VH-VL binders against Large ribosomal subunit protein uL6 (rpl6). Designs and how they scored, part 28

Target 1, 180 residues: Large ribosomal subunit protein uL6 (rpl6), of Picrophilus torridus (q6l1b1)
Amino acid sequence: MIKWTEQAEIKLPDDVQATMENNELKIKGKLGEASRIFRDNYVKAYIEGSSVKIATSKNNKYTKGIVGTWYSETKLLIEGVTKGFEYHMKIDFTHFPMRVSVRGDKLIVENFLGEKSPRSAKIVDGCKVSVKGDRITINGIDKRKIGETAANIERATYIRHFDARVFQDGIFLLKGEVNE
Below, E stands for the ipSAE of ESMFold2; O stands for the ipSAE of OpenDDE; V2 stands for 0.75 times the mean of E and O plus 0.25 times the DockQ between their complexes.

## First folded at step 15 (VH-VL; framework fv_refanezumab)

Design I4 (from I2 with heavy chain W104Y; at its last look DockQ between E and O 0.74; V2 from the best seeds 0.00; counts 0 for: pae E 5.0 > 2)
Fold by ESMFold2, look of step 15:
Structure I4 (fold): chain C 180 residues (1-180), chain A 121 residues (1-121), chain B 112 residues (1-112)
Amino acid sequence: as target 1 above (180 residues)
Amino acid sequence: QVQLVQSGSELKKPGASVKVSCKASGYTFTDWAMNWVRQAPGQGLEWMGWINTYTGDPYYAQDFTGRFVFSLDTSVSTAYLQISSLKAEDTAVYYCARDSPGEYSDAFDYWGQGTLVTVSS
Amino acid sequence: DIVMTQSPDSLAVSLGERATINCKSSQSVLWSDDNKNYLAWYQQKPGQPPKLLIYWASTRESGVPDRFSGSGSGTDFTLTISSLQAEDVAVYYCQQYYDFYTFGQGTKLEIK
């Protein structure tokens, strides 16, 4: 008979609901729902009481790695649906004040370096972008998607034909992200 | 009664391909990983890699990336080893071996009878 | 990769006498979390697939005679056959299963 030994436990906060069906962990919180599939020969995840538990039937380098990965993924699911992830960007210019706005699924930048044609950046589905003063805030449940949206915004103000040491205008990601 | 029964011996020319089967019985096939082991004539045992029978994801040892493909048909509890572009140095006995959970044994507790593949021009 | 080296490559032993086979790993196969050595021994008789004899360095598999014993820890391991019988003519392999799997090169055991 196969014996399963608990290797890790993630306590669920009281503001989420979790289900496990067909090896899919689904977590609901105030910001939405997220899920991951946890399948392996030697590692299983399950809900017991108010916890997600991870157990193994075999100990080696492979299963230890999977336990660590599933632990981290569960933590990210919980954080995403309760607190979310947040990136901050700065609008910076010298001579031509940029006008930045959100229209539909795009962030629009007008008057970049005096240009007559506006520049745009796609806001990845699932991300919320707001503009306040010279700051842009990107919020979302999925850390990868907010990172992609930030990268799209940085690329929209890329200076192709100018020496970047002379022209510092653009929209830049701020160091030290703050989750909220 | 755990059994692993492999397909019969093969005689092939260089450049051909071969597909060796390993049919499992007496246990839940998808609960236990399957390994492939090569033994060239007069030589020792060489681990080729394994396949996760629950996900279907293979892992190949470094010397066995490229021409060697592991696959499954879980509906008939069978693992497969396919070797393409056969070379004379592929002449060997090929074994399937069941991976086991750590409670009783972390080693290969059941082996197929072996399949001789001979590549001769 | 963890390299497994056996010694000797072959040996001949008289019936009823003791046979000793050594196995050395290139790094420790002792797992600190459970304090077990992830080391197995296999017997392969002529024309047959390998058969598991010993796991966790010293635990006999079911049905393996008492004359087979394993010892050692970390990087140095020994398989001992205390009173050799005719049916023990085989090639013996050690195997680590700490980081995937590797086999020793084998030790051929013959009757003198």
Scores: ipSAE 0.282, ipTM 0.657, lowest interface PAE 4.1, mean pLDDT 88
Fold by OpenDDE, look of step 16:
Structure I4 (fold): chain C 180 residues (1-180), chain A 121 residues (1-121), chain B 112 residues (1-112)
Amino acid sequence: as target 1 above (180 residues)
Amino acid sequence: QVQLVQSGSELKKPGASVKVSCKASGYTFTDWAMNWVRQAPGQGLEWMGWINTYTGDPYYAQDFTGRFVFSLDTSVSTAYLQISSLKAEDTAVYYCARDSPGEYSDAFDYWGQGTLVTVSS
Amino acid sequence: DIVMTQSPDSLAVSLGERATINCKSSQSVLWSDDNKNYLAWYQQKPGQPPKLLIYWASTRESGVPDRFSGSGSGTDFTLTISSLQAEDVAVYYCQQYYDFYTFGQGTKLEIK
């Protein structure tokens, strides 16, 4: 029988519920539900009482690193469902006024560098994107999904075939923060 | 008893591919990572990397990226090593080896018998 | 990557005499959290896979004769065979498992 040793404990707030199924930790709070898959040969996460616990069957640098990561990820899940996250992006154009709008699950960028065809970025499920003037706001409860959405937007407005020193058009991440 | 049984010797031409198997028995396959070790003729042991048998995530040593692929079939407790675009320098005995069980040991306690892969024109 | 260096490359020892093999790591393999040396020794005979002899620098694997012993800490380690037997002819490897895995180049032990 494998001996598991508890290495970390995350206490859940009173208004937060946690479930573990098929190695997927689900955290539910007032803002919704977020989840993360926690699987490894030598590390496991489980729920005991009102705490998420992390245990290891081996004690080494590798498992210690994983424990730290899962600990941080669990904290982020809790923060997400209780407070939420908000990322801010800025739209910059010089020669060609770009038009940015949200359509369904995509952010559409028109007239980028005078291009006839619009560019698009996938909005990850669970993220809400709003455009006001030269600012884009991304809201959600999963920090990873928000980050991915921001990355998609930056990638969609990446300049190819032009001198980036001359053309500084694009959409750029300014700040990411936890909502109060 | 714990056993690791590997597939038989292989003779391949340069540019071809080979897939070596390592079947585990006598323990729960998904509880322990599987390592791969290369040994060229008359040379020392080289750790190639390991695969997490629970998640399926491989880690490759720096010298074994690109042409080397670790994979699993957990239904038959088997780990695989695939080498593509074979070169003469890939001629070696390849071993699978298990991490030792226990809370405080990562040494390789059980090894496969080894699989000789010969690459010649 | 941690580099493991063994010395000597080859060694000839008379039957019944002491054999000593050294292993040096480029970095310490002693972990402060558990105060353990992540160092193992293996024996490999011709046509066979390596066999684990010592782990944690000084702990003998089950079934390993008492004449085999490991010592050292940090970056310097030693495998000792107190009284060499005919069946001990083999290549010996040290291995660090502190930061992934790295083997020494091996030491060939023969009978003088």
Scores: ipSAE 0.198, ipTM 0.711, lowest interface PAE 2.9, mean pLDDT 92
ESMFold2 (binder alone), look of step 15: mean pLDDT 92; pTM 0.943
OpenDDE, look of step 15: ipSAE 0.108; ipTM 0.685
ESMFold2, look of step 16: ipSAE 0.258; ipTM 0.674
ESMFold2 (binder alone), look of step 16: mean pLDDT 92; pTM 0.946

Design I5 (from H6 with heavy chain Q62D; at its last look DockQ between E and O 0.06; V2 from the best seeds 0.00; counts 0 for: pae E 13.0 > 2, placed apart)
Fold by OpenDDE, look of step 15:
Structure I5 (fold): chain C 180 residues (1-180), chain A 121 residues (1-121), chain B 112 residues (1-112)
Amino acid sequence: as target 1 above (180 residues)
Amino acid sequence: QVQLVQSGSELKKPGASVKVSCKASGYTFTDYAMNWVRQAPGQGLEWMGWINTYTGDPYYADDFTGRFVFSLDTSVSTAYLQISSLKAEDTAVYYCARDSWGEWSDAFDYWGQGTLVTVSS
Amino acid sequence: DIVMTQSPDSLAVSLGERATINCKSSQSVLWSDDNKNYLAWYQQKPGQPPKLLIYWASTRESGVPDRFSGSGSGTDFTLTISSLQAEDVAVYYCQQYYDFYTFGQGTKLEIK
């Protein structure tokens, strides 16, 4: 029999519900539902009462890391469904004026470095992207998905065959914050 | 400079309780777990358990369940060890020692000076 | 629980000579993911708390003299003092931190 030892506890706010199904923690709040898969051979997460608990069968660097990660992720899930997140990005161009727009589930970047073909970044499901002037805003309740969307945008505007010292065009993450 | 300063020596009767403090300074208290180690006179080191300084969750080694309680006061960067229903065999020096979690080594890089707890009739 | 066994229990070495302390773990403390041995060595002088000397089996802690070295992997480890100094008289402990924490029983090092 495996001995499991509780290593962490996250208390749920009164207006937040949690479920664990197939190693997927689902957190539901006023802003919606967010989830994360918590699966490991030596670490498990479970719900007891009004708390999410994390237990381990071993105690080493690996399990400590996982516990810390799951703890943080759980808190972020709660924060996301109760307050939401907002990321800000900046559009920078020097030689060629970029045209950035949202089309469906993609951010479209036209005239990047004078390219004829537009670049595109996938907007992850659950994220809302808006473009105003040289600023892009990403909103959502899942910080991981927002981060992924931001990463997609940065990656889409990465300069591969130009001197980055000369061409500083791109879209860059400025700030991430929790909504009030 | 990192320092762990423990409370002074204690002399107790059997059945009494004792609370040892370990005050940390020179670093972010919540970035490192705090461990407790017992050393009986003339004996080796025994790991008692640890407390997660970030979550406040303690873990006790098998031989140190029941009468031993780890606690925190994060406002003053202090960890506590409480031993209840003291026995003669609890006579020992008790050390606090920090270890990092996450990306860094789990070895105990800094120790308190130790607190001697003597239990005698 | 992983059991740590040191050898010898006591050792007398002349000044300037090599001192060797062995430590064996009941199971491997090598983590395959990072290929590191979760093994540490401590020095404890009389009336003082233990002092970390070596971690990851072979990495010296800051401020530790070069004469101290750790070697080994898996289940067998060695602490070596290349040239024993008077201030090295102490009890030395190995410790695994692979699965919780356990110490060896200690090795008392004295000057011959």
Scores: ipSAE 0.018, ipTM 0.572, lowest interface PAE 5.9, mean pLDDT 90
Fold by ESMFold2, look of step 15:
Parts: structure tokens; sequence; C-alpha cells
Structure I5 (fold): chain C 180 residues (1-180), chain A 121 residues (1-121), chain B 112 residues (1-112)
């Protein structure tokens, strides 16, 4: 028999449900469900009791790297479905108050630098965007999709035909306002 | 005691396929990964990848990810290497080799006798 | 992508004399967590598959004569045959198993 040696353990919070089927770890929490396929020759992940465990059948640089990667990915799955990931953005202007709203799968910016034509940004599927006052909140369980949506919004207020050193109006990501 | 017995030599044309077998005996087949190693005529050894005999999951070295397929039949303790779209450069002896499991070593402690695959028009 | 380079490419040694084969890796194969060198040596006689001689750089496989020894650490390794016998005529390969697997190009050992 192949001898599997436990290398890592991730304790599941009480508020998640986890399953492993065909080497796919699915984690369901209050914010939704996320999954990752964990398949390798010498590394396996499995559920035992209230934990996700990662074991190896060989010890080398390859298997140690995979253990580290799977550990981190499991932590992110749990974080995403329990706490979620959240970006905050700030609407800044000096003379032309921006009107920002969500319409369907887009965030609409009106009156940017006095422009008559609105600007828009795509909200990536799986992200929820809300606007309150001069703040925009982007929520989701997938950290990459939130980042993409934030980038789209920043890009939508790219300054044209003005000296950016004089006019720094825009919508900007706020440092350190990401749950992890 | 431990033996790996491979199928016989093959003569093929470019573009054809070949399937090499490696039958294990003298140990529990699913306890050891099976590796495949290529040796072109007059040249050195080249690791192609392995297959986990417990799960059936193959792993291929970078140069062998496209036309090479590892598979198993655990009921007869046999591993297979299939090569499709054969090229002249595939002319080589193909070995199966057992991993040295007992000390967590990856070294290959048993080898099949080799199967010569010749690809020529 | 660890390249294994053997020297010499071929070697002729008189019966009963010492043969020395060197193997250099492009990066260290010493794993700091277990302090082991992930390095093996194989012997391949004409018309035969390779045979494992040494693993962990210096541990002889069962049934390998005492005249075979391995030494070295990190990037520089040596296979030594202390008193060459006629049956030792073969090609010798080093192999790293630190990051996937690569073999050296081989060293052909002949009787002088």
Amino acid sequence: as target 1 above (180 residues)
Amino acid sequence: QVQLVQSGSELKKPGASVKVSCKASGYTFTDYAMNWVRQAPGQGLEWMGWINTYTGDPYYADDFTGRFVFSLDTSVSTAYLQISSLKAEDTAVYYCARDSWGEWSDAFDYWGQGTLVTVSS
Amino acid sequence: DIVMTQSPDSLAVSLGERATINCKSSQSVLWSDDNKNYLAWYQQKPGQPPKLLIYWASTRESGVPDRFSGSGSGTDFTLTISSLQAEDVAVYYCQQYYDFYTFGQGTKLEIK
C-alpha cells in the first residue's frame, strides 16, 4: 500500500459545508459556493471530520510546492464563501460632481469633467456593485473578479483632453479595504 | 521476484500509432508509480513521465504532453504507453521503470527490458 | 530545469584500477529540509536496461558490490569504482530527482 503522510490541515469553520468528489473540493458558505480541483500523482486532498487535509506519498520539491499551493487555495475558498472579498472605491472630483449608478451589468458615470456623454464600466459576472454617496463597494467571493471590476471602473474615468497634473478627478481604489 | 515485462518490438510508419505494454509481477502493482523512459539509438536516457497506479492519474514531462498517453489495466497489473502521430524522432527504446517507494526515494529500482519502436518509411 | 553534466564522456581504465566519473548539476539537489542529495547513479550494460546502483548520492542499492561508491553534495558528485572488474564495462548515468527528473548524458567505461 502507498503510505500517505499528512502534511497540512485546514480546519473548516462551522458555517461552511465541504464536499470532495472526483478530486474537486467544493465549499459552500453563506455567500455562495466555490470549488477547486486538487489532483496530483503524489499529493491528495480529502475531507476528514471538520477539516480539509493534504497528504503526500512522496517527499520532494514538487510535492512540497503543491502542498503549499493547495493550502493557500483552500484558505481562499473558505474566506471567499464566508467573509467574501470587498473592495472600496472613492469618487473624487473638484468642480464637476459625478453621478454614478449601476445599470444592469455596467456602472455608469455621468458628468465626468462636465462631459455630456456618460462613461461606463463592465461589472464582471459574480460581482455586486453598490454606490452610496462618494463610495463604491464591490463584493464577491472571487478575488480576481473583484479586481477586474475595480480596474474597469478606474479605467472608465481615464482623463482625456485635460492635463492630468491639474485635473485628478476619477474613481480610485482605497488602500487596505480588502477582507482577507 | 520483481519483474517488469514489456511487449515486443514495433516497426511503424510516420503518422501511425503504437501501444507498448509493461506487465508487472512480484509486487503489489498499485503500491508503486510507473515511469516511462525513452532512449534513442546511441543516446542517453530521457524521462517521459509517470502514472499513479493507485489513482490512474498520469503526469507527463513537458516535451511529452501532446502525443503520449499513459494508461493502466490494474486487473492484470499492466501499464501502457501509447504514442500517436509517430515521427522519425520517436525511434527509440522505451522502458518502464518502477519508483523506489520504500525510502521516499524517486530513484528507479526496477526496469523493464525495453521495447524498441522503429519509425521509418 | 536542472541540467546534469557528466565528465568524462568516455573513460578507459585498466583492470583493478580506480575509475572516477563526475556529475555536475546546474543547481543544488540538496534538500535543506531533510539534508539529502536527490541524486542517483545507474549502470547500463550493452543490450540491457539501466540498473540502479546508488541513490541519495551515496547509498548503495541492495546487491551492488562494495567497490561502487558515491560521494559529493549540492552540485558536484562522483561515482567511484575502486577496483575495476571486467563486468563493470557499461555506460553510467547520473540522475537528479530533486525537481522532476533529468539524466546526465552518460559516461562510457571501457577496459584499457
Scores: ipSAE 0.000, ipTM 0.483, lowest interface PAE 13.0, mean pLDDT 85
ESMFold2 (binder alone), look of step 15: mean pLDDT 93; pTM 0.947

Design I6 (from H6 with heavy chain N35H Q62D; at its last look DockQ between E and O 0.66; V2 from the best seeds 0.00; counts 0 for: pae E 12.1 > 2)
Fold by OpenDDE, look of step 15:
Structure I6 (fold): chain C 180 residues (1-180), chain A 121 residues (1-121), chain B 112 residues (1-112)
Amino acid sequence: as target 1 above (180 residues)
Amino acid sequence: QVQLVQSGSELKKPGASVKVSCKASGYTFTDYAMHWVRQAPGQGLEWMGWINTYTGDPYYADDFTGRFVFSLDTSVSTAYLQISSLKAEDTAVYYCARDSWGEWSDAFDYWGQGTLVTVSS
Amino acid sequence: DIVMTQSPDSLAVSLGERATINCKSSQSVLWSDDNKNYLAWYQQKPGQPPKLLIYWASTRESGVPDRFSGSGSGTDFTLTISSLQAEDVAVYYCQQYYDFYTFGQGTKLEIK
């Protein structure tokens, strides 16, 4: 029989609910619900009372790393559903003025480096993207999804066929913050 | 009784692929990671990597990236090692090994009998 | 990567005599969090898979004879067979599992 030892505890705020189903931690707050899959050979997460607990059956660098990761991710889930996250990006162009707009679940970039075909980035579900001037704002309750959206936008404006020293056009992440 | 039983010897030509199986019994398969170790003829033991039997995530040693793939069939408690684009230098005995479950222990307490893979033109 | 170096490469010992095999790691395999040495010893006989003898540097695996013992800490470790038996002829490997996994090159033990 495997002996499980508790390694970490995350206390839930009063206005936050947590459930563990099929190794998926779901955190629900006033802003919505976020989730993360937590499963491993030697690490498990579970709900006890008003806390999320993490236990291990082995003690090594691997399990310690997993515990730390799950601990941090759980805190982020809680923060996301209670306060939300906001990322800021900047649109930079030098020679060709870009037109950036949101269309459905995509961010569309027109006239990038004078290209005739528009570029597009997938907006991950749960993220809201707005464009104002040379700034893009990404809002949501799941930090990973927001990060993924930002990454998609950056990748969409990656320069492949021009000298990067001359053409520094693109959309870049400036700041990520928790909403207050 | 814990047992790891591997598939039989293989003779392959260069460029071919081989898939070695390791069937576990006598314990809960998904509770312990499975490691793979290579031993060339007359040489020492080389750790190849391991696979998380719960998540399915493989971890490869630096020298065993690219042509080596760890996989699972949890329904039959079996781990697999696939080697593609075989080379003569891949000729070796391949072992599967389980982590020990002792409190906070990580040594390899149970081993398969080994599978000889011979690569010859 | 942590490199494991055994000494000697080969050893001949008379029956009933003490056999000593040394293992050195390129860096410490002692973890401060649990104060354990992540070091194991294996025995491999011809045509057989390795067999676990010692783990945590000094703990004997179940079923291993008392004549086998492990000692050492940090970077220097020793496997000792207090009274060599005929069945102890084999290649012995040390292994660190502190940072991933690495084996020593092996020590061939024979009867003198």
Scores: ipSAE 0.036, ipTM 0.659, lowest interface PAE 4.0, mean pLDDT 91
Fold by ESMFold2, look of step 15:
Structure I6 (fold): chain C 180 residues (1-180), chain A 121 residues (1-121), chain B 112 residues (1-112)
Amino acid sequence: as target 1 above (180 residues)
Amino acid sequence: QVQLVQSGSELKKPGASVKVSCKASGYTFTDYAMHWVRQAPGQGLEWMGWINTYTGDPYYADDFTGRFVFSLDTSVSTAYLQISSLKAEDTAVYYCARDSWGEWSDAFDYWGQGTLVTVSS
Amino acid sequence: DIVMTQSPDSLAVSLGERATINCKSSQSVLWSDDNKNYLAWYQQKPGQPPKLLIYWASTRESGVPDRFSGSGSGTDFTLTISSLQAEDVAVYYCQQYYDFYTFGQGTKLEIK
């Protein structure tokens, strides 16, 4: 006999469909489908009419934080399936030109600091990675997944035991690059 | 009918670890967060944090963000507190307590009987 | 953190007399959205776990005798036992649950 009070509402655009099962919100749009699991003891999300609603059983500072997070994530799901997201990365090196390619579900980095063995990064399912010149572009409908792919790529060229002057070599996310 | 039954007292040496259990019955375990509260001998109550029993995600009070780990086994409606690298100052009674969900209150309506953990040289 | 300060640290009261325990919070625990004070009182008898007495500052938990009452708002709160009984010997704690959780240091109640 828990009392739930509505705290937020996200109106769904006409061009998306939403379903909620097992605390998983799925949003379908022209670019595809994305989802998030929204589970909490004190906060729930549900679909009512053409809206996603977020309600709480406890009214305090910390449940308001969760409401804010879920509100933002729902808006990102909608944006992803309608407009999509795009991240840009730069290949940067001093002396050893890196060769970067996509092979299957991995991005491969050869000749990093002259190394004989390639380094690799997992491309998360649902992300498309292209390499042109010294630029890498990551496209996807799920902002979390393209961010994870970018992080995997950055970590693939992490220099652990070198002088700080060598930190210039690597593959790095370009801050501020977003959708057109 | 709501009941929280904790594991028995423990005597440990410094540097060891301990795992305290709290078995819930009489309600749907995953509907209520579980809190842990410490009481050193002759001292007052100290809130340690809580665990989301549905997701298993813990939240630790600032003083408990290191050697203390909350966990669950939802198949047996049990919450656990593990303390690693035990110190003499960890000697205390440790309580589990249920959040009193459903009336918009976060007060702790049911408590376990307490588990005495003694850490001595 | 919201600091909870109880007064007195201990008191002795004759059987059948009124006992009064005060609790002060360092910040208001009154939430304007629902107009409720996020304040609870617990009783802990020797060798036992704490027991919830009062929540929302003044709402008595089920099974708690009518002689226990809570009052106050904002930062100042009071637990009153209108006619002290022998079984009321315990340590009493206030607790805020407005911004996470903190307990007062406790007030030991004894019979004169």
Scores: ipSAE 0.000, ipTM 0.528, lowest interface PAE 12.1, mean pLDDT 86
ESMFold2 (binder alone), look of step 15: mean pLDDT 92; pTM 0.945

Design I7 (from H6 with light chain F100Y; at its last look DockQ between E and O 0.69; V2 from the best seeds 0.00; counts 0 for: pae E 7.7 > 2)
Fold by ESMFold2, look of step 15:
Structure I7 (fold): chain C 180 residues (1-180), chain A 121 residues (1-121), chain B 112 residues (1-112)
Amino acid sequence: as target 1 above (180 residues)
Amino acid sequence: QVQLVQSGSELKKPGASVKVSCKASGYTFTDYAMNWVRQAPGQGLEWMGWINTYTGDPYYAQDFTGRFVFSLDTSVSTAYLQISSLKAEDTAVYYCARDSWGEWSDAFDYWGQGTLVTVSS
Amino acid sequence: DIVMTQSPDSLAVSLGERATINCKSSQSVLWSDDNKNYLAWYQQKPGQPPKLLIYWASTRESGVPDRFSGSGSGTDFTLTISSLQAEDVAVYYCQQYYDYYTFGQGTKLEIK
C-alpha cells in the first residue's frame, strides 16, 4: 500500500471556507473565490479539519519542490480572498500623449508614439483595471491573474520602430508597488 | 502484477522519426512518473528524463531537450517516446522504467523489455 | 548533475572468489532529512533490461542472492559479490536517485 506522509499544513482563517474536489482547491472569502488545481503523481493536497495539508508518497528533490510551490500558492489564495492584491502601473510619454481606456475586457492604448491603430491588452478575467491620470491600477484576488494582466499591458507598448534611447514611451509596472 | 510492454524494434533511415510505446499494466498509471533510459550499443545506461503521467508535463535531461518528445495516452495507460530527425547516433535500445513507491526506493525496479531503434542508410 | 564514476571499468574474478566494484558520486547522496543514501546497484545481462540488486546503498532487493551486498555512505560506495558464481557474469551499474537520476558508466564482470 502507498504510504502518504504529511509534509506541510496551512491553517485556514475563520473567515474563509475551503473545498477540495477533483484536485481543485477552492477558497472563498469576503472578496470572492479563488482556486488552483493541485495534481501530481507523488504529492497530494487535501482538507483536514480547518487546514489544507500537503502529503507526499516519496521524499526526493522533485516532491520537495512541489510541496513548497503548493504551500506558497495556497497561502496566496487565502491572502487574495481576504486582503486582495493590487498592482500599480505608470503611463509615460514624451511626444505623443497616450489615451488609455478600458473597453470591455481590454485596455486600449491610443496614440502610442503617434500610431493610428490602437494597441490593446487583454484584461484577464477576474481583474479590475482602472485608469486615473498617468496611473493604472490592477486589482484582483488572484495574484497570478493580475500579474498576467500587467504583463499584457507592458507588452502592448513594446517599442519596435523607434530609437528607444530617444523614445522611452510606454506603460510600466511600478517596482515595489504591490499592496497587501 | 506490474508490467511494462514496449513496442517492437524499428529500422529507420537518417532524417526519419520514430515513436516508441510503453504500455503499463498492474497498477494505477497516473500514480507514477514514467522514465526513459537510452543504451547505445556497447555503452552504458543514460537517463533521458521522465513524464508526469498525471499532468502530462515532461522533464528532459540536459542532453535530451531537442529532438526527443515524451507523451502519453492515459486512456490506455501508455507512454510514448518520439525521436525526430533521426541520426545514426540515435541507434540504441530505449527502455521505459518506473520507480518504486514510498519507502521501497526511488530506484527503477520495473523496466520494459527495451525497444531497439536502428538508424542506418 | 551528480556524476557517478565506477571503478574498475572491467574485472575478471575466479569462481568462488570475491568481486568488488566501487562507485563514487561527485557530491553526497546522503539525504539529511531521512539519513538514507539514495544509491542503487543494477545487474544487466546481454539482451536483457537492467535488474535492480541493491537500493538505499545496502538494502538487497527481494530475490537477490545474499552473496550480493552493498556498503558505503555519502560519496563512496561498494558492491561486493562474496563468492562469484558463473551466472554473475554481467555489467553492473550504480545509480544515484538523490537529484533526478544518473548512472555510473558500468563495470563489466567476467570469470577469470
Scores: ipSAE 0.025, ipTM 0.615, lowest interface PAE 7.7, mean pLDDT 87
Fold by OpenDDE, look of step 15:
Structure I7 (fold): chain C 180 residues (1-180), chain A 121 residues (1-121), chain B 112 residues (1-112)
Amino acid sequence: as target 1 above (180 residues)
Amino acid sequence: QVQLVQSGSELKKPGASVKVSCKASGYTFTDYAMNWVRQAPGQGLEWMGWINTYTGDPYYAQDFTGRFVFSLDTSVSTAYLQISSLKAEDTAVYYCARDSWGEWSDAFDYWGQGTLVTVSS
Amino acid sequence: DIVMTQSPDSLAVSLGERATINCKSSQSVLWSDDNKNYLAWYQQKPGQPPKLLIYWASTRESGVPDRFSGSGSGTDFTLTISSLQAEDVAVYYCQQYYDYYTFGQGTKLEIK
């Protein structure tokens, strides 16, 4: 019989609820619910009392890494559902003025480097994107989804056919922060 | 008792594909990762990678990316190695090997008997 | 990747005599967190899969004769057979499992 040893503990705030179903940790707070799949051969996460615990059946560099990752991700889930996250991006153009707008689940970039066809980036579910002037704000409770949205936006404005030394147009991540 | 039983020898032509099976018994299949090791004739052992038998996530060593695919059928406690676009250089004995559990060890405590794959025109 | 180098490539020893195989890693396989050497030794006979002999550099696997012993730490390791028996003729491999897995090139042990 495999011996499981507790390696980490994350205490839940009073206003946060946690459930584990099919190796999916769900964290619910005042701002909503976020989740993450936690499963592995040698690492498991479970709820005990008012804590999320992580245990291992082996002690090595691999399991240590997984424990650390799950620990951090659990804390981020808690932070997300209690405080939320906000990312800031900047729109930069030099020669061709870009028009950036939100349409449904997409960020639309028009006139990028003078292109006739608009570029688009997928806004991940659970993220709210707003455009004001040369600034884009991404809000949500799941940091990974926010990060993914930001990455989608950056990729959408990647320059392939122009000299990057001359054309430094694009949308770039400035700052990511927890809402207070 | 713990046993790993692999499929029989294979003779293939260049460009073909082969799928080697490794059936585990005597323990809970999803509690241990499964490794694959290659040994060319008269040569040493080469670690190919491993597959997480719980998540199904494979990891491939740098020399074994692209044409090599690890997969599972957990319902029958079996791991699979598929090699596509076979080359003469792929001629070797392929082993499955289990990570050891005892006192946090990662060494390979149980091995399959090996499967010879011969690639010849 | 950690490179494992064994010496010698081949060794002939008389029955009843001591056999010594060395293994060197390109970097330390001693982990500070548990103070263990992530080093194993395997024996492979013709037509058979490798057999685990030693793990954690010096711990014998169950069923392995007492004449087999492992020593060393950090980057230098040694497998010793105190009194060579006829059944010990095989190829021996060292393996690091500190950073994924890497085998030495093997040492062929024969009877002189």
Scores: ipSAE 0.172, ipTM 0.703, lowest interface PAE 3.1, mean pLDDT 91
ESMFold2 (binder alone), look of step 15: mean pLDDT 93; pTM 0.947

